# VH-VL binders against Small ribosomal subunit protein uS3 (rps3), part 9

Target 1, 230 residues: Small ribosomal subunit protein uS3 (rps3), of Nanoarchaeum equitans (q74mz4)
Amino acid sequence: MASKVIRKFIQNAKLTVFSQEFIRLYLRGANVSKVIIRQTPIVNRVIIYSARPKMISEERKAHLAKLLELKFGLEKPVIEVLPIENPNLDAHVIAERLAMGIERNIRAYRRLAQRYLETIMNAGAIGAEIVIAGRLSGQRGKTWRFKAGNLRKTGTIGQFELDRAFNIAYLKPGVAGIHVTILKPDAEIPDIIEFKSPEEISIEEIEKIDKEIAEKMKKYLETYLLAKQM

## First folded at step 18 (VH-VL)

Design c5 (from b3 with heavy chain L105N, light chain Y97W)
Fold by OpenDDE, look of step 18:
Structure c5 (fold): chain C 230 residues (1-230), chain A 122 residues (1-122), chain B 108 residues (1-108)
Amino acid sequence: as target 1 above (230 residues)
Amino acid sequence: QMQLVESGGGVVQPGRSLRLSCAASGFTFSKYGMHWVRQAPGKGLEWVAVIWYDGEETYYADSVKDRFTITRDNSKNTLNLQMNSLRAEDTAVYYCARGPLYDVNHGYFDIWGQGTMVTVSS
Amino acid sequence: SYVLTQPPSVSVAPGQTARITCGGNNIGDEDVHWYQQKPGQAPVLVVYDNYDRPSWIPERFSGSNSGNTATLTISRGEAGDEADYYCQVWDSSSYHWVFGGGTKLTVL
């Protein structure tokens, strides 16, 4: 019995995820950020957050509702569209905009990535990353990575809530994957220990604090430099 | 005006060390990867090292690996190159150069300093 | 390591079009950048990402890249264009930035 319940739960979770992705794809161009599907015995609600809510017409809503019913068994869903407060800090919005921008001009991939990183950072992000993978130049697929600010994904420091999104640019030579990661300004960042290279360490400053430690650091630096010479 | 100014060049004996510095102005230094590129007298350009905008990653040419160390101080808009175990073949004009905005690979160099001469001779 | 090959010199008459080539194995798959260096001066980026040009570089400068050859084209060559020109790529396999050997352009 437990296994059946678990399976049903997993299936429902999968269906939810697939439905969400389907909605994003169907409403491509509307800069969909978040999709919430709430199923109750009384009504099924689909709440769509969008940076361009006006692009989602009543006709599109109605059609989407029918598709959701047919494809995912969501009975008579009510589609609600809400605006986004900060689209420039939304990874999904940025990813879609970037993907569509590249589709319009494949040669502008670098400039667009740079511009959107500026946009994200100007909006107050702590850090951001854009990764583009695909055939944007030449016959071989490549990966371009752009980073700004302070972006901590993993480490000994507490887990940060990163906003991540993936989108695909459909290009003439093929497809390009767009990954956007944003560390939002409201993220709680613990104190970060910065490790300096031995060469960056001011021994004089250490001597002011602790002479014994300064001496150890001097020896360490000497050893370090010797090792580098080998 | 965007500018890079190298300093620290000079004449040194083989096996000695030298530290080069590059002062950046006119742009947000912390947004760019920074490079050292050198040019031996009468020769072509040779990439030496890169440090990413946050200092988290560095890469070196094979010819200088384990001998040179690239560092940066974003608070001071300064790029440094510690050169140890210098060899005659390290004799060159050393340029600091700026990579593309936010770029961490596939980069070019859009801003260059005027270079500082390093001569390694007995 | 990745190797870029340039002719050591190219000559062009004033007003004519100069073409400087950069050869490399499947270089058409790479992003090629070009630099101009005049005597006693630092290099200047003239073309990047194969064909893009900084806004302060004249339209006479253009780039192309296909197959095994990238080309810097300088239309309406003038005396001021005399310089060494270097092609450059980023090699993902070695994580190195690689320059060509340089080409001396002479405007006769």
Scores: ipSAE 0.856, ipTM 0.937, lowest interface PAE 0.5, mean pLDDT 91
Fold by ESMFold2, look of step 19:
Structure c5 (fold): chain C 230 residues (1-230), chain A 122 residues (1-122), chain B 108 residues (1-108)
Amino acid sequence: as target 1 above (230 residues)
Amino acid sequence: QMQLVESGGGVVQPGRSLRLSCAASGFTFSKYGMHWVRQAPGKGLEWVAVIWYDGEETYYADSVKDRFTITRDNSKNTLNLQMNSLRAEDTAVYYCARGPLYDVNHGYFDIWGQGTMVTVSS
Amino acid sequence: SYVLTQPPSVSVAPGQTARITCGGNNIGDEDVHWYQQKPGQAPVLVVYDNYDRPSWIPERFSGSNSGNTATLTISRGEAGDEADYYCQVWDSSSYHWVFGGGTKLTVL
């Protein structure tokens, strides 16, 4: 009895993480940070925090709502888009900005990483790290690691927050993975977030819905695992 | 004006110790990894040691490992090299060099001091 | 231990293009940096990340890197370019910074 309840809880948690990562990938370019899915008996609310809420138009919200209902089984979803309080301290925002910046100019990867670390530290971070893994300057994939501040300092749990994100730069020779870690002086623990790992994404379920998205997520996971090893 | 100034060089006998210092000014010292690079008279450049921006990691060339210790004091904007068990082969001009901003695992040296001469003579 | 090989010397006539090579096993996979050192002076960075130039270095200094050879190119050579030139990489396996042996450029 207890085992059955635990298995259903775990499966529902995986589907929540799957939906959150799908939303981030679907809305790439809008600097989506956290996604909160609240399921109630009356309404299923999907709250999307973005640094560029204007890029998520009412038409796009309607399309996303239909996708979530028809393809992910989230009945009558209501999409709400809210601004981010401090985008320069948000690992998801920084990772996406860096990835898209490298896509525009591959030779600028070092300057961009340095600039974003400076931005993060000027916004009040205790420490930050940016890792770029891929083929940017040579023939083989390599890892570039940039660090600022002190990621090893941690105080009382409610005093500090470790924010981590991953994104992909799509480049002519292939892809480059970008891992951003930010240690903040402020602590936030979202109520509904149970899993945030890309490794928990079910590619097989995505393939049943959309093969193009499944291929992108498969490449995303492969790149994530490569970057994680470094 | 960004500047690195080495000091502490001199003439010492083999087996003795010497401590080099490097004073940094004109930039935020704690954002940069710092290096020592040496050059024997009439010879090429040889990397000696690195210390991360926060002092947490250090790495040494095999020729000096276990004899030299690189340290830094970010509150005083100083880099130090403690050289023990000196040998004739350690005779060189020692340069203090700055790595790239925030970069810990690749890099060039964009700012160099003018160097301090260490002579190990029997 | 990664090894970088440079010719001991290169000569160029004024106005001609000098090419200084840096050989290494699969050096095309590395980020190569170049330094100029004039007699009695500290080295100065002239090219980094294979191709990039500090803003104070004239554009007649350029770099390339492929296969087993990285090359520093100095177009329109001048007497002021007479110096020793060093290539340098970071070797990830040892976590060491490695220099080539140096090339003396003479402008006749």
Scores: ipSAE 0.695, ipTM 0.877, lowest interface PAE 1.0, mean pLDDT 85

## First folded at step 19 (VH-VL; from c4 with light chain D31E)

Design d3
Fold by ESMFold2, look of step 22:
Structure d3 (fold): chain C 230 residues (1-230), chain A 122 residues (1-122), chain B 108 residues (1-108)
Amino acid sequence: as target 1 above (230 residues)
Amino acid sequence: QMQLVESGGGVVQPGRSLRLSCAASGFTFSKYGMHWVRQAPGKGLEWVAVIWYDGEEKYYADSVKDRFTITRDNSKNTLNLQMNSLRAEDTAVYYCARGPLYDVNHGYFDIWGQGTMVTVSS
Amino acid sequence: SYVLTQPPSVSVAPGQTARITCGGNNIGDEEVHWYQQKPGQAPVLVVYDNYDRPSWIPERFSGSNSGNTATLTISRGEAGDEADYYCQVWDSSEYHYVFGGGTKLTVL
């Protein structure tokens, strides 16, 4: 029955999202990045990526497994903790660090945002944005926005990786929301398609990648062909 | 040594144009929003314009909107102000000033140039 | 438009504490910045974000901001502190930066 299958898919998706957020909250301070939950009738694997995996002790893993089974119905969950390759380029890690830093010193919000944005850009991001919204000064909720690099080229090349995360700083006057957006290069971001000679180049194939690059290749071919006439 | 140096000031007739330049050194220019602030003789400070670190957004005081254009060239570490249709009330010392690192909305001006005098008369 | 009001002048005796006020509707909700300008010179940032100082500004300069009044406090006033002082905020509604009218500090 299609309706029954759709309802079960939606229920599993909601359970997955709630479980992921619960895990991040339970393990707050361990710099959890992504959480992958693979559900099967026999085994439910919970893969937790962390910048501080040693902060997640076997005792904490066992307790978390019990909570996931009892509260979220993940039968016999198997929890695996793996390290993150580059924590300084991970939006979830940065958002948590910034949130906890603001909780320790609310007056440092600008300096912390600037420092983390510098860290992100030095780690190789193409562009990044940090937005802090809430009551950090005075009684009125306000928005502070910090930007670096270029986020406006996301729709030009389909190989960019956009990493977004949200976290909350819990403060005595209330909460502040923290949004971190990081535009990362993909594993393969070539400027030009590799070819044996200029005559083999296809402008149409290059246009699938980027129209600016296609214009430059057109000019290169024109120059090359003129030189061959000599 | 972080430094901002304005140039291009002078005496011009009303209705004419003038272009100011500001050369930056000693810091990474492309990480900062940049501003123009002016001060008429014997008067207080008046903010004129801002341009974002990447040049994509620009904002102006109402008194100069549609007459002045702020631009920047991050490859040359320069800030410019094109002033058209000049009026006597535009007579002032014009300062370039640096905004906070990466900040695109709230801010202060932590580095200032020495200013360049623009006089619009006769 | 947002308006910042400063007294035109303030006088203090040498060694005494000067207080320069900046008035505005609910200015306690804003980040207030302060600048010192000596005759013939460009302004210098002395306080930002209400109460922070650039590292080159002595501790004698401090700021506070509550309710409708922000205050720049200069302890142990010196002749070298004679200058015009301006407060400034960012007005998000028009994306404008607003200065107060300035206060002339005299140390006699």
Scores: ipSAE 0.767, ipTM 0.907, lowest interface PAE 0.7, mean pLDDT 84
Fold by OpenDDE, look of step 22:
Structure d3 (fold): chain C 230 residues (1-230), chain A 122 residues (1-122), chain B 108 residues (1-108)
Amino acid sequence: as target 1 above (230 residues)
Amino acid sequence: QMQLVESGGGVVQPGRSLRLSCAASGFTFSKYGMHWVRQAPGKGLEWVAVIWYDGEEKYYADSVKDRFTITRDNSKNTLNLQMNSLRAEDTAVYYCARGPLYDVNHGYFDIWGQGTMVTVSS
Amino acid sequence: SYVLTQPPSVSVAPGQTARITCGGNNIGDEEVHWYQQKPGQAPVLVVYDNYDRPSWIPERFSGSNSGNTATLTISRGEAGDEADYYCQVWDSSEYHYVFGGGTKLTVL
């Protein structure tokens, strides 16, 4: 019985994810941020958060509702569209804008990535990353990575609430995947310990610590530097 | 005006060490990867090292690996190159150069310093 | 290591078009960047990402890249264009930046 319940749960979760992706694709251009599907015995609700809610007309809502029923078995869904507060800090919005921008001008991929990172950082993000993977130039697929601010993905730093999104640019030579990651300003970041190599430590920094420790460090650095010269 | 100014060049004997510095101004230094590129007298350009905008990653040319160390201080807008175990073939004008905005892989060099001459001779 | 090959010298008459080539294995799949260096001066970026120009670089400078050859084209060559020109790529396999050997452009 437990296995059946788990399977049903997994299936429902999968359907939800696929439905969400379908909605984003269907409403491409409307800068959809978040999609929440709530299924109750009484009513199925689809809540769509968008940076351009006016682009989602009543006709589009009605048609989307029919498609969701047909494709995913969501019975008579009620679609609600809500605005988002800060589209410049929304990974999905940025990813979509970037994808569409590259589609309009494939040669502008670097400039666009830089511009949107500036936008994200100016909006107050702690850090952000844009990864573009695909065939933008030549015959071979490549990956471009752009990064700003403090975005640590690895280490003992607990799973930060990173905003992550993926979008696809449809291009004449092929497709390009766009990954956007944003660390929002309200994220709680634990104290980060930075390790410096001995050669990166200045005398001024050493003087700011306990005198006894400072003396030991100075001796160590001197020995280290001498050893490197040998 | 965006500017890079190198310093620390000079004449040294083989096996000795030298530290180069590059002072950046006119742009947000912490947003850019920074490079050292050198040019031997009468020769072409040779890339030496790169350090990412946050100092987390560094890469070196094979010719200088394990001998040179690139560092940066974003609070002071400075780039440094510690050169140890210097050889005659390290004789060159050393340029600091700025990489593309936010780029951590691919790249070009859009701003260059005037260069500082390093001569290694017995 | 990735190798870029440039002709050692190119000559052009004033007002004519100069073409400087940069050869590399499947270089057409790479982003090629070009630098101008005049005697006693630091290099200056003139073309990046195969075909783009910094805003302060004249439109006379253009780039192309296909197959195994990238080309810097300088239209309406002027005496002031006399310099060494270097192509450059990023080698993703070794995480190195690679320069060509340089081409001396003479305007005669």
Scores: ipSAE 0.854, ipTM 0.937, lowest interface PAE 0.5, mean pLDDT 90
Fold by ESMFold2, look of step 19:
Structure d3 (fold): chain C 230 residues (1-230), chain A 122 residues (1-122), chain B 108 residues (1-108)
Amino acid sequence: as target 1 above (230 residues)
Amino acid sequence: QMQLVESGGGVVQPGRSLRLSCAASGFTFSKYGMHWVRQAPGKGLEWVAVIWYDGEEKYYADSVKDRFTITRDNSKNTLNLQMNSLRAEDTAVYYCARGPLYDVNHGYFDIWGQGTMVTVSS
Amino acid sequence: SYVLTQPPSVSVAPGQTARITCGGNNIGDEEVHWYQQKPGQAPVLVVYDNYDRPSWIPERFSGSNSGNTATLTISRGEAGDEADYYCQVWDSSEYHYVFGGGTKLTVL
């Protein structure tokens, strides 16, 4: 009995995570950070945090709401867009900016990673890491790691907040995966933390499943292009 | 002006130890991985060791592994190389070299010291 | 582990273009870096990531990399370019940094 309830809960959680990733892809370029989906029998709220909220027009919200209804069964979604307090400490924002920067100039990957790490640290991070995995300089897939500061906890447990994000640079030969990890002083963030765990991907897992991630993100790109045509 | 200055070279007998130091100035030392690279007289360049910007990871060439220890002190902007069980084949000029900003697994050496000579002879 | 092969020497007439090769199995998949070392001096980085230059290096230094050969090209060779030149890559399998054997450039 418990197995059936657990199985349905797992499927609902997967649909929520997939919906969040679809929203980030659909709104790519608007620097979407956190996406909170609250499903109730009466109201389905979609709260989108963005560093560029002006890029998310009312027309785009309406189109996105329709897609969420049709593709994910999210009935009558109400979409709300809120600004981000500090975009330079937001792992999702940094990952997207880096991904799009590499798309504009693939040869700049090292300089861009270094620049964004500097930006993160100047914004007050305790430590940060950027990992880029893919084919940037040759035919073979490779991993580049850039680190600053201290990513280990210091002092009392729970003194620091760990923010992780993944994004994809879409390049002519294929894709490059980008993982950003930022350790910052703990801040009480109501209900925003609950969706963070399902989307967390370790640096080790990126290397093991780069091809699988590329396949999954190709599907997101196809969905994005289809959504743009609608 | 960015600068690396090595010291501690000299003449030692085989089997003995020697400690090299490298003083850094003109840049934020703690943002960079640091390396030792050596060059035997009349020969080419050979990488010796690296230490990450924070000192947490260290890697060595096979020829010096288990005999050499790389360390750093970010509060004093210094890089060190402890060389134990020295052999004649370790005779070389030893250079201190800076890796790329924040980069921990690929890279090049953009700033070099002038080197310090180590001679291992009986 | 990974081996880089350079010719021991290259000669060029003044004003002509010098080409120094660095051979390696599938080196076109690597980021190749180049260093200039004049007699009695420390090495100086002249090209990194296959084709980028530090801002203080003249544009007549350039790099290319494909297949099994990376090449350092020095246009309008001059006496001041006489030096030993080394290529270098990172070998991720052992976390080692590998240099070529060096090429002595002579400007006749």
Scores: ipSAE 0.768, ipTM 0.909, lowest interface PAE 0.8, mean pLDDT 84
Fold by OpenDDE, look of step 20:
Structure d3 (fold): chain C 230 residues (1-230), chain A 122 residues (1-122), chain B 108 residues (1-108)
Amino acid sequence: as target 1 above (230 residues)
Amino acid sequence: QMQLVESGGGVVQPGRSLRLSCAASGFTFSKYGMHWVRQAPGKGLEWVAVIWYDGEEKYYADSVKDRFTITRDNSKNTLNLQMNSLRAEDTAVYYCARGPLYDVNHGYFDIWGQGTMVTVSS
Amino acid sequence: SYVLTQPPSVSVAPGQTARITCGGNNIGDEEVHWYQQKPGQAPVLVVYDNYDRPSWIPERFSGSNSGNTATLTISRGEAGDEADYYCQVWDSSEYHYVFGGGTKLTVL
């Protein structure tokens, strides 16, 4: 019985994810940020957050509702479209804009990535990353990475609430994957301890905090340097 | 005006050390990877080292690996190259150069300094 | 290590088109960048990402890249174009930046 419940839960979760992806694809160009599907015994609601809500007409809503019912079994869903406050700090919006930009001009991939990183950083992000993978130049697929600000090392990034999005640019030579990661300004960053090499440690700074520790560090550094010469 | 100005060049004996510095102005230094490129007299260009915008990643040419150290101070808009165990073949004009905005791969050099001469001779 | 091959010299008459080649294994799959260096001066970027040009570089300078050869084309050659030209790529396998040997362009 537990197994059946788990399976049903997994199935529902998968359906939700697939439905969300379908909605994003169907509404491509409308800069969809977030999709929330709420199923109640009374009504099924689909809430779509968009940077261009006016692009989602009543006709498109009605058609989408029918498709969701037919493809995913969502009975008579009510589609609600809401605006987003800051599209320049939204990874999904940026990823879609970048994908569409590259589709219009494949040669502009670098300039576009740079421009959008500027946009993100100017909007107040702590850090951001754009990764493009595909055939943008030549016959071989490659990966381009662009980084701005402070995203910290991979081990610590998982501890932060990162906004991440993936989109695909459909190009003549093939497809290109676009990953966008944004660390928003309101993200709570825990105190991270950074380990410095002994050579990078300022003894003067330590002396300001604790003289005993500073003396121990001096001795350690001397020993370290001697060992390095051996 | 965007500008890079190298300093610290001179004449040194083999086995000695020298520290080069590059002062950046006219652009947001912390947004760019920075490079050292050198050119021996009458020879071609040779890439030496790169440091990413945040200083977290560094790469070196095989010819200078373990002898040279590239560093940067974003608060002072300064790029440095510590050269240890200098050899005669290290004799060259050393240029600092700016990489593409936010790029960590597939880079070019769009801004160059005028270079500083390093001569290693007995 | 990745190797870029350039002819040591190219000559062109004034007003004619100069073509400088840069050879490399499957270089057509790479982003090639070009630099101009005049005597006693620092290099100047003239073409990047195979075909793009900085806004301050004349339209006479163009780039192409296919197969095993990248080409810098200088149309309507002028005396002021006499310089050494270098091609450059990023080698992802070694995390190195690689220059060609350089080509001396003479306008006679």
Scores: ipSAE 0.855, ipTM 0.938, lowest interface PAE 0.5, mean pLDDT 91

